# VH-VL binders against Nicotinamide mononucleotide adenylyltransferase (POF1), part 30

Target 1, 258 residues: Nicotinamide mononucleotide adenylyltransferase (POF1), of Saccharomyces cerevisiae (p25576)
Amino acid sequence: MKKTFEQFRKSNLLFQVLKGPQHLECQKLFVLDSSFNPPHLAHFQLLSQTIKNFKLKDTRSHVLLLLAVNNADKLPKPASFPTRLEMMCLFADYLQEKLPQSVVSVGLTVFSKFIDKDKILHEQFVKGCSADIGYLVGFDTIARIFDEKYYHPLKISDVMESFMSGSQLYCLARGDCHLSAESQLRYASDILEGKFEPVIPREWGARIHVMQNDYPALRNVSSSEIRNKLKNGQVESLKDELPLCIYDYLINNKTIFD
Short names: E, the ipSAE of ESMFold2; O, the ipSAE of OpenDDE; V2, 0.75 times the mean of E and O plus 0.25 times the DockQ between their complexes.

## First folded at step 24 (VH-VL; framework fv_prolgolimab)

Design u2 (from q3 with heavy chain S102T; at its last look DockQ between E and O 0.82; V2 from the best seeds 0.72)
Fold by OpenDDE, look of step 24:
Structure u2 (fold): chain C 258 residues (1-258), chain A 122 residues (1-122), chain B 106 residues (1-106)
Amino acid sequence: as target 1 above (258 residues)
Amino acid sequence: QVQLVQSGGGLVQPGGSLRLSCAASGFTFSEYWMYWVRQVPGKGLEWVSAISSSGYSTYYADSVKGRFAISRVNAKNTMYLQMNSLRAEDTAVYYCARGEYTYAWPEYFDYWGQGTLVTVSS
Amino acid sequence: QPVLTQPLSVSVALGQTARITCGGNNIGNKWVHWYQQKPGQAPVLVIYDDSDKPSGIPERFSGSNSGNTATLTISRAQAGDEADYYCQVWDSSTWVFGTGTKLTVL
């Protein structure tokens, strides 16, 4: 993966699919955007919960695991991008096995902003086809997307209109965010009620889906938590937090986070 | 073929203890959650306990918390239920079962043992 | 915590369609699984995830789930279908079974 990553960097490509179909094959697209440092079962849960809550079990979908490699000139911490990509590929195989109704791709992009990610995906992955795109993210990412400080002097409503008109946002409420889980769960309805106007148009609330986590055992799973446990030698519990393939990879490569 | 073969059980006085065993074969035991489900004769099914594939995480019904202990030895493809402080209301046929995943979580039971009768009576 | 309510008994004529319901608050937002249990035997999974069938389960068995009711449908009922049927869900911290339904084939 090191050579593959270096090739990507040297190519000046803005987006590349490294595994799976090179273009969208289904009308429904799930984009799982994460650092994947490492991939874990909470990522899968986010997909699972979305499928469950929106009755998408019988809906064919394309899942894109997307890694942003912006600032690749900086030393990546903790795991290198090639290492993350290796894990993502393993995770993709895992998802493909667990989601027979879906096709799974692994992609990387140089863009960190969602508007840019969305744009490049439409240009190079979706390629003009009609698509129902759902972005699977953490709540902190949603909060960041709708933080006006990142848009001044432009308005969020102007900058994000194209993105929000064509996308859905899905996330699981968590207890380790700046807002309470309850507040997170009310976030979309609050938007619909106009509580964030004029900064956030109320109609965008219908496209934001903060879901309750149905599996308490996975509520506190995070990449940082996993890294910490690994560092501390608490590896046994990781079996319940990681796909087996990822677990085995980490156990055999414990220094990847050093 | 997936097989779950149970052993243990029998008659015990109130306050006594029993240990149930469930030997698994035909699949990679260490990759599956395992369960105990009990059924009072002539009544419905009641989940009793669950153990994760690794054995690290365990779950118990409120009715048995503090009295029952689920465990597994993956190297032996065997799961156990240690039942202490048994009560009359614990009288039931106990089934071991394999958990199967609804995507990210084991929500249902796809294979069951033959069951073993536990009778708590003075 | 949640209670899954099933009819105590359902009767169906041979060759006809039986429907067994499982009621629960917002059960439509959950995955419902179904088990068949014949006398003296262990339960057998017949439907999982509302409508999916394990290998070996006849096509006559089907499931649906919406609103507050999940339904197990057994078409072209056979004598061998006579059994107890249980619905089951996962709920936050526990695996919950329905009260069970005795299906009689007449």
Scores: ipSAE 0.744, ipTM 0.895, lowest interface PAE 0.7, mean pLDDT 94
Fold by ESMFold2, look of step 24:
Structure u2 (fold): chain C 258 residues (1-258), chain A 122 residues (1-122), chain B 106 residues (1-106)
Amino acid sequence: as target 1 above (258 residues)
Amino acid sequence: QVQLVQSGGGLVQPGGSLRLSCAASGFTFSEYWMYWVRQVPGKGLEWVSAISSSGYSTYYADSVKGRFAISRVNAKNTMYLQMNSLRAEDTAVYYCARGEYTYAWPEYFDYWGQGTLVTVSS
Amino acid sequence: QPVLTQPLSVSVALGQTARITCGGNNIGNKWVHWYQQKPGQAPVLVIYDDSDKPSGIPERFSGSNSGNTATLTISRAQAGDEADYYCQVWDSSTWVFGTGTKLTVL
């Protein structure tokens, strides 16, 4: 993936699919936007609960694993982008095997801001199809998306109208955020009741879906926690947090985070 | 052919102990979560304990917590249930079972052992 | 610990359709699995993930799950279908079996 990444970086491209179908093939698109350092079972958990809770088992879905390339990486010793892309391709194969009804793509973007990602995906991946994009995100991402300070001096209602017309947000509630898990579960209904007007239009609450985490044992799984366990030599516990293909990759390449 | 062969049952007095074994063959044992499920004769099934593929995570029904200990030795393809402080209500047929994934979490039991009777009586 | 409620018994005439229910609060948001147990034998998986069948399970076995009720359906019931049937879920903290249903084929 090093040469493919270098070609992207030298290009004028804003978005590129590196594996799987180049364009949307299904009526449902789910986007996992993450650092994937490494990909893990909690990424899959968010997708699988969305499929179950919204009764999509018999609906063919397209899943896009999306990585933003960014020079301002603040994370302690993340894997290089080519290495993360290789793991994302392994994860895509894993997802395809576990969800044979689904179609999985792996993509890159230059954009760090969510509204810019949404615009480029509608333009280049969806390609004028009438389709909603479902973003699979953490609650802290939802909180940032609707925080006025990141759009000042513009109003969030002006900036986000196009995004909220064509996209949806899916999230599992977490107990480790500023807001309690119960408050997170009420977030969409609070918006629908007008509690954040005039800043957040009430109709946007219909586009936000916060779900109870039905699998608490996966709640503490994160890329950071996995990297810490690798550094501490706690490799046996990682078998329960990673797809086997990712576990094997990490064990055979233990220095990628050094 | 996936097989789970159990051993270690028998009679024991209340307060006694017993260890059940489940020997696995026909699959890569270290890739699967393993389970104990019991059934009082003439009654329904009750989940007892689970152990993750690595053995790192263990789970117990409330009725057995602190008295039973599940373990595995992946090099021997064998799972164990150590039962201590046994009570009359622990009398049951004990099954070992292999777990299988519903997406990211192991939810169901696709292969079962033959069952081992444990009788707790004075 | 939550309980998945099943009827104690269900009777079906030979060649007819049997339906065995499994009741639970919002069970439609949980994956439901079903087991058949014949007398003196270990349970056998017959349905997983609400409606999927393992290899070797006849097509006349089917499953559905919606709202507060999951249902195991056995079409064209045969004498060999006489058994106990259990539903089972992962319930956010534990693995939970239903109360069990004795199916009698008349």
Scores: ipSAE 0.638, ipTM 0.844, lowest interface PAE 2.0, mean pLDDT 89
ESMFold2 (binder alone), look of step 24: mean pLDDT 94; pTM 0.953

Design u3 (from q3 with heavy chain S57T T58I; at its last look DockQ between E and O 0.84; V2 from the best seeds 0.00; counts 0 for: pae E 2.02 > 2)
Fold by OpenDDE, look of step 24:
Structure u3 (fold): chain C 258 residues (1-258), chain A 122 residues (1-122), chain B 106 residues (1-106)
Amino acid sequence: as target 1 above (258 residues)
Amino acid sequence: QVQLVQSGGGLVQPGGSLRLSCAASGFTFSEYWMYWVRQVPGKGLEWVSAISSSGYTIYYADSVKGRFAISRVNAKNTMYLQMNSLRAEDTAVYYCARGEYSYAWPEYFDYWGQGTLVTVSS
Amino acid sequence: QPVLTQPLSVSVALGQTARITCGGNNIGNKWVHWYQQKPGQAPVLVIYDDSDKPSGIPERFSGSNSGNTATLTISRAQAGDEADYYCQVWDSSTWVFGTGTKLTVL
């Protein structure tokens, strides 16, 4: 993966699929954007919960695991991008096995902003086809997307219109966010009620889906938490937080986060 | 073929203890959640306890918390249920079961043991 | 604790279609699983994730789940289908079974 990553960097490509179909193959696209440092079951849960809550079990979908590699010239910590890509590929195989109605791709992009990610995906992955795109993210990402401080003096409503008109946002409510889980769960309805106007158009509330986490055991799972446990030798519980393939990878490569 | 073979159980007085065993074969035991489910004769099914593949995550029904202890030895492909402070209402057929995943979480039971009768009576 | 309510009994004529319901608040937002239990035997999984069938389960068995009701449907009922049937869901930290339904094939 090191050579592959270096090739990507040298190519000046803005987006590349490293595993799976090179272009969208289904009407429904799920984009899981994360640092994948490492991939874990909460990532799968986010997708699983979405499928469950929106009755998408019988809907054929394309899942894109997307890694942003902006500032790749800097030493990424804790795991290198090639290492993350290796884990992402393992995770993709895992998802492909668990999701028989889906096809899974692994991609990387130089863009860190969602509007740029969305644009490049439409240009190079979706390629003008009709698509129902859902972005699977954490609530902190949603909060960041709709934080006006990142857009001033431009309006969010102007900058994000194209993105929000063509996509859905899905996330699980968490307890480790700046907002309470309850507030997170009301976020979309609050938007619909106009509580954030004129900063956030009320109609965007219908495209934001903050879901309750049905599995308490996975609520506190995060990449940082996993790294910490690994560092502290608390490896036994990691088996309950990771796909087996990722668990085995980490156990056999404990130094990847050093 | 997947097999779950149970042992233990029997007649015990109130306040007594019993230990149930469930020996697994035909699959990688260490990769599956395991469960105990009980059934009062002529009544419905009641989940009793759950243990994750690693043994780290454990759940109990409220009715048995503090009295029952679930455990597993993956090297022996065996799960146990230590039942202490047994009550008359604990009288039931106890089943071990293998958990299977609904996507990200083990929600259902795809294989069951033959059951073991536990009778608590003075 | 959520309560899954099933009819105590359902009767079906041989060769006809039986429907067993499982009621619960917002059960449509949960995965529902179904078990068959014959007298003196352990339960057998017949439906999982609302509508999927394990290998070996006849095509006559099907499941659906929406709103507040999940339904197990047994088409072309056979004498061997006579059994108790239980629905089951996951909820928070508990695996919850329905009250059970006795299916009689006439």
Scores: ipSAE 0.769, ipTM 0.903, lowest interface PAE 0.7, mean pLDDT 94
Fold by ESMFold2, look of step 24:
Structure u3 (fold): chain C 258 residues (1-258), chain A 122 residues (1-122), chain B 106 residues (1-106)
Amino acid sequence: as target 1 above (258 residues)
Amino acid sequence: QVQLVQSGGGLVQPGGSLRLSCAASGFTFSEYWMYWVRQVPGKGLEWVSAISSSGYTIYYADSVKGRFAISRVNAKNTMYLQMNSLRAEDTAVYYCARGEYSYAWPEYFDYWGQGTLVTVSS
Amino acid sequence: QPVLTQPLSVSVALGQTARITCGGNNIGNKWVHWYQQKPGQAPVLVIYDDSDKPSGIPERFSGSNSGNTATLTISRAQAGDEADYYCQVWDSSTWVFGTGTKLTVL
């Protein structure tokens, strides 16, 4: 992946598919947008509960694993982007095996904001197909997306209209968030009832789906918790938090988070 | 060819103890969650206990918490159920079972042992 | 404690279609698994994840799950299908079996 990443970095490309189909092949697109540092079972849980709760098991869906690469080199914590891309490709193979009705792609983009990701995906991945994009995200990301401070001096209603008309947001309620899981579960209905007007138009609540976490044991699994366990030598319990292919990769490459 | 061979059943007095064993072959034992499920003769199935592939995550049914202890030794391809403070209602056929993932979580039992009868009576 | 309710018994004529139900609140939001148990034998998985079949299970076995009801369907019932059938789910912190259904092939 080092050579492939360097070719992307030297290019003028804003988005590139590195594995799987180059363009949307299904009417349903789910984008799992994460740092993948590393990928883990809670990433899969978010996807699988979305598929179950919205009755999509027998529907052919396209899943895009999307990594945003940025100019912030040498941050203290993350694995290198080539290393993350290698793990994402392993995770894509795992997902493809577990979801035989789905098609899985791995891509990267230069954009960190969902508005920009949505625009480039419609232009270069969807390419004129009629499709809503479902973004699989954490609740902290949803809260950030609708925080006025990130858009000033522009109004959220003006900036976000195109994104909200063509996209949906899916997340699992979290036990480790400042907002209670109960409040998170009400967030979409609170928007629909107009409780955040005029800042957030009420019709946008129909595009936000917060689900109960049906698997409490996975509720607090995170990339940072996994990295901490690996650094502390607590590797045996990681089998309970990772697909086997990711576990094996980490055990054979224990220093990638140093 | 997956096999789960059980041993350790028998007759035991109320308040007594018994240890059940489940020896696995034909698969990589250390990669699978393992389970105990029991069945009172003529009645339905009841889940008893689960242990993760690593042994670090353990679940018990409320009816056995504090009395039963599940364990595994991956080097020996063997799972155990230590049953203490046995009661008449613990009388059942005990099955070990291999778990398999329903997507991100192990939910179902794809292979079962032959069953071991435990009888608790005076 | 969650309850998965199954009819105590179901009868089906040889060659006809049997349907065994598994009722639970919002069971359509859970993956449902089904086991067959013949007298004196261990259970055998016949359906997992609502509708998927393990290798070796005949095509005449199928499953569905919607709303408050999951259903195991056995078409062209054979004498060898006479058995007890159990549904099963994961529910938050436990693995829960249904009450069981005895299928009689007449």
Scores: ipSAE 0.626, ipTM 0.849, lowest interface PAE 2.0, mean pLDDT 89
ESMFold2 (binder alone), look of step 24: mean pLDDT 92; pTM 0.944

Design u4 (from q3 with heavy chain S30N; at its last look DockQ between E and O 0.74; V2 from the best seeds 0.70)
Fold by OpenDDE, look of step 24:
Structure u4 (fold): chain C 258 residues (1-258), chain A 122 residues (1-122), chain B 106 residues (1-106)
Amino acid sequence: as target 1 above (258 residues)
Amino acid sequence: QVQLVQSGGGLVQPGGSLRLSCAASGFTFNEYWMYWVRQVPGKGLEWVSAISSSGYSTYYADSVKGRFAISRVNAKNTMYLQMNSLRAEDTAVYYCARGEYSYAWPEYFDYWGQGTLVTVSS
Amino acid sequence: QPVLTQPLSVSVALGQTARITCGGNNIGNKWVHWYQQKPGQAPVLVIYDDSDKPSGIPERFSGSNSGNTATLTISRAQAGDEADYYCQVWDSSTWVFGTGTKLTVL
C-alpha cells in the first residue's frame, strides 16, 4: 500500500479508488468518511443503523470508504496513510461480506472539506448519474459543517446549498460530544423549526439524520479509545469492538500507532 | 453442520447450584455470541444470558442477575451457565443458542441446543 | 422492558393462509425475528430481520414489519406447520420474545 499511496501522491490526482468498483454502480451511495485509525465496528454500526432505521436492507447500495489525505507531506499520526489504507481494505472486505446487497469501494481524496469531497465524487465517481448520496459522519463533523465561522464572510446557506440539496447526512448521537445526546437528537428538528435561521435554512433539517445508538456496547467505541486500549494492553475487549480481521491486524502490528 | 449439544441440569433443591454446558461444533465458535434461553414448561421463551464471542462481555436478564454466571472456553468450543441460589421459578428447560448478526449486532438465534431440564424443588 | 404481544392462538384451515401478529410500540423501527417450536423440540428460526428467510425454510413462510405490528405469514398451511410461534427483537440491552402464538391447522 505504500507504493500505491506514493503513486497517488505523485499523480496529483484529486480522487482515486483503490479497491472495488471505480465508479458508482447503485442508485444509493453511502460515503463513510473517517480517519480509519483504525476502522472499527462503530463505523459498521453507523451504516447498519442507517439501513435499519430507514428500512434499506432490500435496497442495493454502494458503500465508499473515503480517506482524506490532505497534508500528506506531514507525518500522519498515529498510523500512516498506507497502514490506514491496508486496514480500510480489510474493513472493505468485511463489509462486503456482511452487506450482500452492497458493493464496497475504498477511495482516497486530497480534499478535507465536504463540499470539495462532494464535488469531486460527483465529477469522478458518480459521473453525472442520478444518485442518492448519504454521508455517514460523526456529529462533530456535522457541527463543523454548519459552523458559520468556517464560512465567514460567506453564508453557509450559499456555500453549502449544492451539497445539501443533493445529499443526506447520517450520524449517531454520542455522549462524548459538546452537545448532549438529547440535543443532538433534536438537532434536525430544531433546524426544521427554524431555530438556526437564517444561518441554516430550515429545509435542511430534513436531510440531517441524527440517530439514537441502539447498541450500548458500541456507544463508546472510537479509534482513539481503541488505540488507548491497545497501548494499555487491554486487547481482549477489542475483540468486541473490532472486526476480527482488524483485530488480528492490530495484534500482529502493534507498533503501527507508535 | 452446526451442532449444539447440552449437558448438565437435573433436580436440585432451592438454594442449590447447577452448571450447564453447551458443546459447539460445525462452526468457528469464537466468532459467535452464545446465549442461554429458558422456557418454563407450557410457557414462552425467556432470554437468560448472553456472552460475546471473546467472552469479555456478558449480559443477564434481571431475573438471574447476581445468581447466574455465563462463561465460555473457546479452546474447548464450550459455553457454560453456572446457576447459583436457584429458585423454584428457575425451573425450566434451558436452551443454549448461537447468536447471528443483524448487520453490526447479534440480534437473533439461528441454532439451538436440544435443551436441558432444570428442576428446582424441595 | 418492551412487551411483544401475540395472539394466544390462531387457527387456519389446511391449504389456507395463516397470519400471526406481533405487536409492540414502534416495532416497525426494529428488526423482528420469528421462531417455530413444535412440541418437545427446540425453537427453529423461520424469519429474521423482518422478512429474510434462513436456508431450508419453505417459501410459504414470509414476514413483514411496519408501524406497531410485525406479521408472520404462512401460506398454504400444512399440518406440519402446527406449532408455537414466537416473535423476537433486540431492545437496547435485552433480547425480548413475544408471548407466543399456538397455530392450529384444521
Scores: ipSAE 0.675, ipTM 0.878, lowest interface PAE 0.8, mean pLDDT 93
Fold by ESMFold2, look of step 24:
Structure u4 (fold): chain C 258 residues (1-258), chain A 122 residues (1-122), chain B 106 residues (1-106)
Amino acid sequence: as target 1 above (258 residues)
Amino acid sequence: QVQLVQSGGGLVQPGGSLRLSCAASGFTFNEYWMYWVRQVPGKGLEWVSAISSSGYSTYYADSVKGRFAISRVNAKNTMYLQMNSLRAEDTAVYYCARGEYSYAWPEYFDYWGQGTLVTVSS
Amino acid sequence: QPVLTQPLSVSVALGQTARITCGGNNIGNKWVHWYQQKPGQAPVLVIYDDSDKPSGIPERFSGSNSGNTATLTISRAQAGDEADYYCQVWDSSTWVFGTGTKLTVL
């Protein structure tokens, strides 16, 4: 992955698929946008609960694991981008085995802002096809996407209209957010009822799906918690938080987060 | 071939103790969650206890919590159920079972031991 | 703890289709697993994740799950299908079995 990442970094490319199909192969696209530092079972839980809750088990879907990279002048912490890409490829193989009806791609983008990611994916991955795009995100990301301050002095309703017409957001409620899990679960219906007008048009509530976390043991699993456990030598519980292939990778490469 | 061979059942008086064993072969034991499920004669199945692949996490049905302790020794490919303060209602056939993942969480039991009878009576 | 309700018994003529139901509130939002248990034997997994079959389970076994009902379907019933059948879910905090159904092949 080092040479492939260096080629991307030196290129004029804004987006590149590094593993799996180069373009959308299905009518349904799920995008998992994360740091993958490391990938873990809570990432898979978000995808699997979305599939279950929206009755998509028998629907052929394309899953894109998407990593945003910073410019060439900064080294990321804690794990390097080539190391993250290697783990993402292992995670993609794991997902492909678990979802035999689906296809999985791994991609890179230069963009950190969500609307820019959406634009480049429509241009270069979806390529103008009408597609049902579902973004698998945390609630903090939803809150940021709809925070007016990031668009001021423009109105969010004007800036986001194209995105909201072609995409959906899927999220698991979290007990560790500023908003309670109960408030998060009502977020979409609150929008539909007009409670955030005029800033957020009420029809956008139909595009946001916040789900109850049906697996309490996975609720507190995070990349940072996993990194702390590995750093402190507390590796036995990590088998419950990671796909086996990721667990094995971390045990054999314990210094990648140093 | 996956095999789960159980031992340790028998007759015990109320308030007594027993330890059940489940010896595994034919698979990588330390990669799987393991379970105990019981069945009162003539009745249905009841989940009793679960233990994670590493042994770090344990789970118990409310009916046995505080009285039963599940454990495993991965180097020996063996799981145990220590049953204390036994009651008449604990009389059942006890099965060990191997767990398998529904996507991100272990939910179902793909291989079962032969069962062992525990009888609690005076 | 919620109960997964199954009919106590179901009868089917040889060669016909048997359907065994498993009822629970919003069970369609849960993965449903099914086990067959013949007299004097340990249970055997026949369906997992609503509709998937383990290796070695005949194609005539199938499963579905929507709304408040999951269903195990056994087409072209054979004498060897006579057994007790249990559904099972993970219910947010614990593993739960259904009440069990005795299938009789006539």
Scores: ipSAE 0.697, ipTM 0.866, lowest interface PAE 1.5, mean pLDDT 89
ESMFold2 (binder alone), look of step 24: mean pLDDT 93; pTM 0.953

